VH-VL binders against q9umr5. Designs and how they scored, part 262

Target 1, 268 residues: q9umr5
Amino acid sequence: SYKPVIVVHGLFDSSYSFRHLLEYINETHPGTVVTVLDLFDGRESLRPLWEQVQGFREAVVPIMAKAPQGVHLICYSQGGLVCRALLSVMDDHNVDSFISLSSPQMGQYGDTDYLKWLFPTSMRSNLYRICYSPWGQEFSICNYWHDPHHDDLYLNASSFLALINGERDHPNATVWRKNFLRVGHLVLIGGPDDGVITPWQSSFFGFYDANETVLEMEEQLVYLRDSFGLKTLLARGAIVRCPMAGISHTAWHSNRTLYETCIEPWLS

## First folded at step 11 (VH-VL)

Design xa77 (framework fv_acimtamig)
Fold by ESMFold2-Fast, scan of step 11:
Structure xa77 (fold): chain C 268 residues (1-268), chain A 123 residues (1-123), chain B 106 residues (1-106)
Amino acid sequence: as target 1 above (268 residues)
Amino acid sequence: QVQLVQSGAEVKKPGESLKVSCKASGYTFTSYYMHWVRQAPGQGLEWMGIINPSGDSTDYAQKFQGRVTMTRDTSTSTVYMELSSLRSEDTAVYYCARVGIPFSDYDFWGDYWGQGTLVTVSS
Amino acid sequence: SYVLTQPSSVSVAPGQTATISCGGHNIGDKSVHWYQQRPGQSPVLVIYYDSNRPSGIPERFSGSNSGNTATLTISGTQAMDEADYYCQVWDSDTYVFGGGTKLTVL
């Protein structure tokens, strides 16, 4: 009787990363059909996010079609942005709970070990030179790089995040907003000890201003203009915030207390 | 300078337990998964399992399930591999190896390896 | 259970090209990593993601991966290249190593 669950992984992940999450779901909701999508695994997770959205869209259509009562999405890290776009481009999705698990919803601006590994000579202060080039926008991590000191470049060059957030105009914006608003619940999960998502409040639609002061969701132009429906969802009572301290980036999908507190209640 | 320094050689009797340590330095300990791999004398490499130093989550090869336990201590940047109910065929050099991509447990490659710990199991 | 097959030994003359194969069903759809192990030493990564060399690994080392066979190629083989070579892949929930190939430079 439980709705099927679809899991979308993050940067350099695969279905293997969710083995513990699947154990938890099986224990608390036995009989739930859980599909962890093995698309864009490992280094393929670097492919442009619009390409990933297209591939995941093709994979989820038959799953949603078989579940007339609806499905749940659990989307981890970068995967949360894929799911954001997926819900906007699908005219007929039937997603009940969209569970965003420590995803950089307003973007990323931080010196992480991912950055050191991918661009060894770069710092967060100069990565904008690479990411906001046409070449850089062919890599997923650059699609959500949001340098608060070069917001003009972000707005002009971001081929993905600025568009799905409605920060720059797009012909499909009205349809994308209508589609996204069909979601039953937007469950936002994240925390201060993540260590990768910077600022961690990006998981809750907060982000840095030009002075690196974090402004919360309700202070963002995206929210105030209701660009893709956040204000409407909040007014409807459809946004759930579940922050938890003490959880590192790779532990969100393998912490039982986190699962029981933030995920389990939304898997009906 | 990335270094993985393992504990010294041990001699054990059948039925005893073994605990090997691997102390990491020169990088952010919690950013990289760590593997344990063993090699019996004159034989090839055999994967034993993986540990996430940040979340303490683990996964073990089926052959070792029920006998192996991997743990970590973030205060000392050390991972441990404990193997119980030792048999003579557990005689091997045990290696820790860092996964080559931060925050990933997918498509392992060991970019840095410990020096190895020789464990001899005999009566 | 996924299995990687390597020849037990390969012999080449100094300066010749050594080729070490790693066979696996549809291995071309996987990423292959290669390790060199000299006697009494830890394994050293020589190739990752099919064909990439870590810093410090000579250009004479190269890799390829297609169909059912991955290949490690060592051009202008030198005495210092004598070692055991292991291929390795990820298969769904397991890390799989080949049996190893002993390279002898005569």
Scores: ipSAE 0.758, ipTM 0.893, lowest interface PAE 1.6, mean pLDDT 93
Fold by OpenDDE, second read of step 12:
Structure xa77 (fold): chain C 268 residues (1-268), chain A 123 residues (1-123), chain B 106 residues (1-106)
Amino acid sequence: as target 1 above (268 residues)
Amino acid sequence: QVQLVQSGAEVKKPGESLKVSCKASGYTFTSYYMHWVRQAPGQGLEWMGIINPSGDSTDYAQKFQGRVTMTRDTSTSTVYMELSSLRSEDTAVYYCARVGIPFSDYDFWGDYWGQGTLVTVSS
Amino acid sequence: SYVLTQPSSVSVAPGQTATISCGGHNIGDKSVHWYQQRPGQSPVLVIYYDSNRPSGIPERFSGSNSGNTATLTISGTQAMDEADYYCQVWDSDTYVFGGGTKLTVL
């Protein structure tokens, strides 16, 4: 039998967003128990990511308990960060494949329409004033805002991304690394035509330097320092990178070709 | 300034198809879902379906499954709604409506509406 | 299917407060949106997410949602407020409208 699949949605989404993915899984892996977690839907997805992590943890624990052979996680967009954090704080998770579906794993820094909608009077160049404030960090989008021009503020004020990345020292860094390394495979999915994740390479742990030049995962300090286990995972062949062009952000969970190429192989 | 401009009124016979267009301007066309809603004369609003920003995914109300097709052309910033096998009860004003949150088809509904397109189906 | 129930009509004198209800099972757990439709015109969003006003909507429009009832309130009702009002939610796999309420300003 196939291992259960747990799905976590993204910003302003719901479980319904994955109706096509469910169809694909049912067709190709019949009998698979798929649970799309219907938590923090819609505007509730703006709640602090740590709060979301706690909520999703409560939901996945019983599922994992009933699946001693392991489970797979499919986590979309903002959900990918939630899942990474979840795997970092859980010392007893049994996740085989962690599929990060177009997630800003290394953060977000772009003038997207999301940003324009949420902060109409702000551009990415000055959003640090909001996102790195105490009240800004009460919004999920600010929890992974990564301003390459204000690294000091990011490192000191980011209450989520900087922590799960191990970029800021904290007492749980070693344990979180250990926990995250329990994952069987880390499947990173994204692409240049996403239009939301900025830079799109963030889905592969790439990101801007101080000159807004995109550096790859292997050039990132978090990798070089193995702060949360990326270097270790890569070394043991546990990281899979699946870039795909021609897919918009809202289509990652609804594209059959993408599913067959990047998702399906890791659901066995 | 967000604007949705729909095609003109149409008169159809039973069994024919209608195709209404909705041209969008004043915002990033490829960032927002689009709804179609209709309203029969003297009746309330009825949701027909939704199309995602890229046009590669649609969701239709059960009532219209198999009869409605929504498409969009990014080059012209236009969304289309086609309804086939028309009946007299399909006589209505048809509206396009933009979802108020970018890249979302959940929770938030239409913040801007087209002017409506009257389609009359009669023998 | 999920059903939203609105009164067919509400009447109010100019300057008075109009209240339009939208009933639904545990509607308080949903996000309710309200639309105004004047005769011969397209619907206009007047309230989203229970109590938020879009730009350009007068402050006299307000909304609340709890339990089994969402409420649109129009304070200091004016003649121009005469219209049909629809509540709307998302449920499971569809978007649901109320039957509409005709507000008459006497």
Scores: ipSAE 0.624, ipTM 0.859, lowest interface PAE 1.1, mean pLDDT 95

Design xa78 (framework fv_acimtamig)
Fold by ESMFold2-Fast, scan of step 11:
Structure xa78 (fold): chain C 268 residues (1-268), chain A 123 residues (1-123), chain B 106 residues (1-106)
Amino acid sequence: as target 1 above (268 residues)
Amino acid sequence: QVQLVQSGAEVKKPGESLKVSCKASGYTFTSYYMHWVRQAPGQGLEWMGIINPSGDSTDYAQKFQGRVTMTRDTSTSTVYMELSSLRSEDTAVYYCARVGIPFSDYDFWGDYWGQGTLVTVSS
Amino acid sequence: SYVLTQPSSVSVAPGQTATISCGGHNIGDKSVHWYQQRPGQSPVLVIYYDSNRPSGIPERFSGSNSGNTATLTISGTQAMDEADYYCQVWDSYTYVFGGGTKLTVL
């Protein structure tokens, strides 16, 4: 009788990354139907996020339709942004718990080996030249690149994150907010030892100001304006924050203590 | 520049344990998954398992489950593969291999390989 | 229990095109990677994700994957290409290798 769980992976991942998570769920909630979506696996995870949202939407519709009691989403890293958009574009989603595993909800601004692999000569200080071009916006990682030193370029060029966060106007913003607010619980998970998500507080809707000082969610303009419903959700008691130290980026889906503390309580 | 240097050849008796090391250099050790693969004399490649960049998550091939343990020492940029209850059939060259995409355990396997460690198990 | 089938050996004359097959049920729905192993040496990745070449691999190496067969093609085959070639896929949370093909250039 547990609600079905839908899992959405991150950059360069596949369902294989969640083998331990599935084991934990089976142990604590036997009989749970868990669907790990094998869409946009590996290098296909670089496709534009709006394209990924469309594909994942097509996959989740029949699952949600068969579960009138509701479903849970567990969305890892980049996948958390896909799930953010799914909750906004779907007029009929029945998501109870949206569990965001170390996802860059306010964006990414960090020198990681993903950058060295994709753009060997780029540094975080100059990646804005690539990401905020039309060509760059055809890559998922650039859709949530958020350079705090070029916020004007981010606001104008971001085809995805600035829109779903309500940082730039969109004709569908009111409907997206209404849809997102139907979520039962927004469970935010992340931590200082992640090593990839920069700043790590992006997983909790915190982010850098122009001096690279982290401002927490409640100080963000998107929260203060309630642009997509964060302030309303927090007032409703629907936001759960579960930070944990000692967990690296590739271990959020594979740590038993993390699962028991931050995930298990939200799988009804 | 990227180098994976493995420990030297070993001779073991049945029932003993082996522990092979693979020391990485020339890249950010804590950004890449590592595989272990073996090759028996005159045979093909056989996957043994994978360890994540931080060394706190592993996955082993079913055949080796219960006998194999993979660990990392991030301070020395070294990954280890330990195989217990050795049999003569475990005679093989053992390889470490880096997964080609940072922070990914997906599909793309073995962009850089160690030189191999010959382990002979005989009575 | 997914199985990849390769011919045990393939022979080609120098300068001719060598083709090495890798058979598997619906392998065209999977991503195939190819490794070259010379005697006494470690494997070297020559093709990944069906058809992509790593830096340093000659343009004469190419790959394709469709239906039940993936193919490694080596055009203008040279003596230095003599080696064992292994195909590899990911299936059901494990890495599966073909049995290997010995390429002889005579």
Scores: ipSAE 0.694, ipTM 0.862, lowest interface PAE 1.7, mean pLDDT 92
Fold by OpenDDE, second read of step 12:
Structure xa78 (fold): chain C 268 residues (1-268), chain A 123 residues (1-123), chain B 106 residues (1-106)
Amino acid sequence: as target 1 above (268 residues)
Amino acid sequence: QVQLVQSGAEVKKPGESLKVSCKASGYTFTSYYMHWVRQAPGQGLEWMGIINPSGDSTDYAQKFQGRVTMTRDTSTSTVYMELSSLRSEDTAVYYCARVGIPFSDYDFWGDYWGQGTLVTVSS
Amino acid sequence: SYVLTQPSSVSVAPGQTATISCGGHNIGDKSVHWYQQRPGQSPVLVIYYDSNRPSGIPERFSGSNSGNTATLTISGTQAMDEADYYCQVWDSYTYVFGGGTKLTVL
């Protein structure tokens, strides 16, 4: 039998967003128990990510308990960060494959229409004024806002991304690293035509330096310092990178070719 | 200024197909889902379906499954809705409506609507 | 299927407050959107996410949602407010509209 699959949605999404993915899984892996978590849907996805982590944790714990052989996680967009945090705080998770589906794993820094909608009077260049304020950090999107030109503010004010990345010292860093390393495989999916994740390489733990040059995962301090286990995971062959062109952000969970190429192989 | 301009009124016979266009302007076309909603004369609003920003994913109301096809052309910023096997009860004003939040197909609210396209199906 | 129930008609004198209800099972747990449709015109969004007004919508329009009833309130109703009003939600993979309420300004 196939291991259960747990799906976590992204910003302004719901379980409905994964109707096609569910169909694909049922078709290719019949009998798979797929649970698309219907939490923090729509506007509720703007709630602080730690709150979301707690909520999703409560939902996945029973599922994991009933699946002693392990489960797979498919986490889309913002959900990928939620899942990474979830795996960091859970010392007893049994996740085999963690599939990060076009997630801003190293943060977001772009003038997307999401940003324009949420902050009509702000550009990415000045959003730090909002996102790195106490009230800004009450919004999920600010929890992973990563301004490369204001690193000090990011490191000091980011209440989520900087912590799960181990970029800011905290008492749980060692334990979170240990917990995260329990994952069997980390499957990173994304692509250049996403149009939302900025830079798109963030889905692969790449990101801007101070000159907005995109550096790869292996060039990131979090990797070099193995602050949350990326270097260790890579060393043991546990990281899978699956880039795909021609996929827009809203199509990652509904593209059959993408599913077959990047998702399906890890659902066994 | 966001604008949705639909194609003109049509008269059809039963069994034929209609295809209504909705040309969008004044915003990033590839960032927003588009809904189609129709309204029979003297009746309420009825949701028909939705198409994602890239046009590669659609979701149709169960009532129209098998008869409706939604497409979009990014080069012309135009969304299309085709309804086949027309019946007299398909006589209605058809509207395109932009979802009010980028990149989301959840919890529809149409913040901008086309002017509507009257399609009359009669023998 | 999920059903939204609206009164078929509501009448109000100019300057008075009009209240249009939208009933649905646990609708308070959903997000309700409201549309205004004047005769011969396209629907216009007047309230989204229960109580938010789009730009250009007068402040006299307000919305609330709790329990089993969402409510559109129009304070200081004007003649131009005479229209059909529809509530709308998402449920069970469908987008559901109320039957509409004809608001008459006497």
Scores: ipSAE 0.519, ipTM 0.829, lowest interface PAE 1.3, mean pLDDT 95

Design xa79 (framework fv_acimtamig)
Fold by ESMFold2-Fast, scan of step 11:
Structure xa79 (fold): chain C 268 residues (1-268), chain A 123 residues (1-123), chain B 106 residues (1-106)
Amino acid sequence: as target 1 above (268 residues)
Amino acid sequence: QVQLVQSGAEVKKPGESLKVSCKASGYTFTSYYMHWVRQAPGQGLEWMGIINPSGDSTDYAQKFQGRVTMTRDTSTSTVYMELSSLRSEDTAVYYCARVGIPFSDYDFWGDYWGQGTLVTVSS
Amino acid sequence: SYVLTQPSSVSVAPGQTATISCGGHNIGDKSVHWYQQRPGQSPVLVIYYDSNRPSGIPERFSGSNSGNTATLTISGTQAMDEADYYCQVWDSKTYVFGGGTKLTVL
């Protein structure tokens, strides 16, 4: 009787990463149909985000069709960006709660072990040379690289994030905004001890200015212009912010207190 | 640069418990999952389980579930593997191995391995 | 449960090509990793993600994975390559090792 839950994983993850989350859901909402999508697992999570959006779209359509009362999305890390795009490109989605677990909604600008592993000779200060090339945009992580010191290159070269955030014009922007606004609740989760998402406030639509000072969501042009509906959602009371300290990047899906505080209340 | 240093060899009696340590250095301890793998004398490699050093979440092979416990101490960059109710069949070299991709528990490849801890269980 | 099958032993003359197979149902749809273990030593990763070599592993080591068989190939085999070799995959909630192949170079 509970609405079905669809889970979208992050970079180098699979359904296996959510074994504890599924245990928590089964304990508090027994009988919930939970589908953790095993698409773009492991190395395939590096494929361009628009390709991932297409694949996940095909997988979620039949699930949503079987649940006329609606579904919930739980989307972790990079998966939160996939879900952002899904909600925009689907003109018939019936998502009630979109729960974003520590996702870089305004992008990433940090020297993490992911980037050191993928691009060993690069620093965050020079990664823009790779990411904003046509070759670089074939990698998911570069699709949301947001260098605050090269905003002109980001706006011109980003094939994904700049478009879904309405930072660069797109013919479908009006339709994408209309579709996204159908979501019941946007539940944003993140925290200062994540250690990967940089700045951590990106999970709450905050981001660096050119001096690397964090500006919160309400100071962002995308919010002020209401480019994809954040201002409208906030005015509607549909945005929930749930920051929690003490949680590292790979622990958001396996911390019971986090689940009880930030996730459980939104799984009707 | 990257090193995994394990505790020394142990001799145990049946019914006792074992606790092996693996101290990591040369990288960000909390960025990489850690596996425990054992090898009985003259035999192959056997996976025991995985631990997330940052979140303390674990998963154990079905064969060891109920007897094995994996923990970590972030202040000392050390992971531990405890095995209870020891039997003679638990005589083996126990290895810790770092998962080769940061922040991932999906694919297993041990890019760095500890030197191994020989545990002999006999009466 | 998923099972990986390796030959127990393979013999090759110095300078010749050694091939070690790892059989599994639809293993070509999985990622295969290979380890080398010398007596009394820890395993050493020689191939990951089917065909990738870690830094420091000689170019004469290569891997392939298709259908029901993954293969580790060692060209120009040297005495120092004599060791046990293990294949390994991740399969739904568990990590599976092959039984190991003893490579003899004589």
Scores: ipSAE 0.768, ipTM 0.893, lowest interface PAE 1.4, mean pLDDT 93
Fold by OpenDDE, second read of step 12:
Structure xa79 (fold): chain C 268 residues (1-268), chain A 123 residues (1-123), chain B 106 residues (1-106)
Amino acid sequence: as target 1 above (268 residues)
Amino acid sequence: QVQLVQSGAEVKKPGESLKVSCKASGYTFTSYYMHWVRQAPGQGLEWMGIINPSGDSTDYAQKFQGRVTMTRDTSTSTVYMELSSLRSEDTAVYYCARVGIPFSDYDFWGDYWGQGTLVTVSS
Amino acid sequence: SYVLTQPSSVSVAPGQTATISCGGHNIGDKSVHWYQQRPGQSPVLVIYYDSNRPSGIPERFSGSNSGNTATLTISGTQAMDEADYYCQVWDSKTYVFGGGTKLTVL
């Protein structure tokens, strides 16, 4: 039998968004128990990511308990960060494949209509004033806002991304790394035509330097320092990178070709 | 200024197909989902379906499954709704409506509506 | 299927407060949106997320949602407010509209 699949949605999203993915899984892996978690839907997805992590943890624990052979996680967009954090705080998770579906794993720094809607009077160059404030960090999107021009503020004010990345020292960094390393495979999915994740390479732990030049995962300090286990995972062959062009952000969970190429191989 | 301009009124025979267009302007077309809603004369609003920003994903109301097709043309910022096998009860004003939040097909509904397109189906 | 129930009609004198209800099982757990439709016109969003007003909507429009009932309230009702009003929610498989309420300003 196939291992259970747990799906976590993204910002302003819901379990309903994954109806196509469910169809694909049922068709190609019949009998698979797929649970799309219907938590923090819609506007509730703006709640602090740590709060979301706690909620999703409560939901996945029983599922994992009933699946001693392990489970797979498919986590979309903001959900990918939630899942990474979840795997970092859980010392007893049994996740085989962690599929990060177009997630801003290294943060977000872009002017999108998404951002403009939430902060209509702010450009990305000025958003640090909001996101790195105490009240800004009460919003999920600010929890992974990563301004390359204000690294000091990011490191000191980011209450989520900087912590799970191990970029800011904290007492749980070692344990979180250990926990995260329990994952069997980290499958990173994204692409240049996403239009939302900025830079799109963030889905592969790439990101801007101070000159807004995109550096790859292997050039990132978090990798070089193995702060949360990326270097270790890569060394053991546990990281899979699956870039795909021609897919917009809202299509990652509803594209058959993407599913067959990047998702299906890791659901066995 | 967000505007949704729909195609003109149509008269159809039973069994034919209708295709209504909705041209969008005043915002980033590729960032918003679009709904189609219809309203029969003297009746309430009825949801028909939704199409995502890229046009590669749609969701239709059960009632219209198999008869409705929604498409997008990004080059012209236009959304289309085609309904086949028309019946007299398909006589209605058809509306396109933009979802009021970018990249979302959940919760938040239409903040801008087209002017409506009357389609009359009669023998 | 999820059902939203609205009164077919509500009448109010000018300057008085109009209240339009939208009933649904545990509707308080959902986000309710309200639309105004004047005769011969397209629907206009007047309330979203239970109690928020879009730009351009007068302050006399307000909304609430709790338990099994969402409510649209129009304070100081004016003649121009005469219209059909629809509540709407998202449910598991579809978007659901209420049957609509005709508001008459006497």
Scores: ipSAE 0.014, ipTM 0.521, lowest interface PAE 7.4, mean pLDDT 92

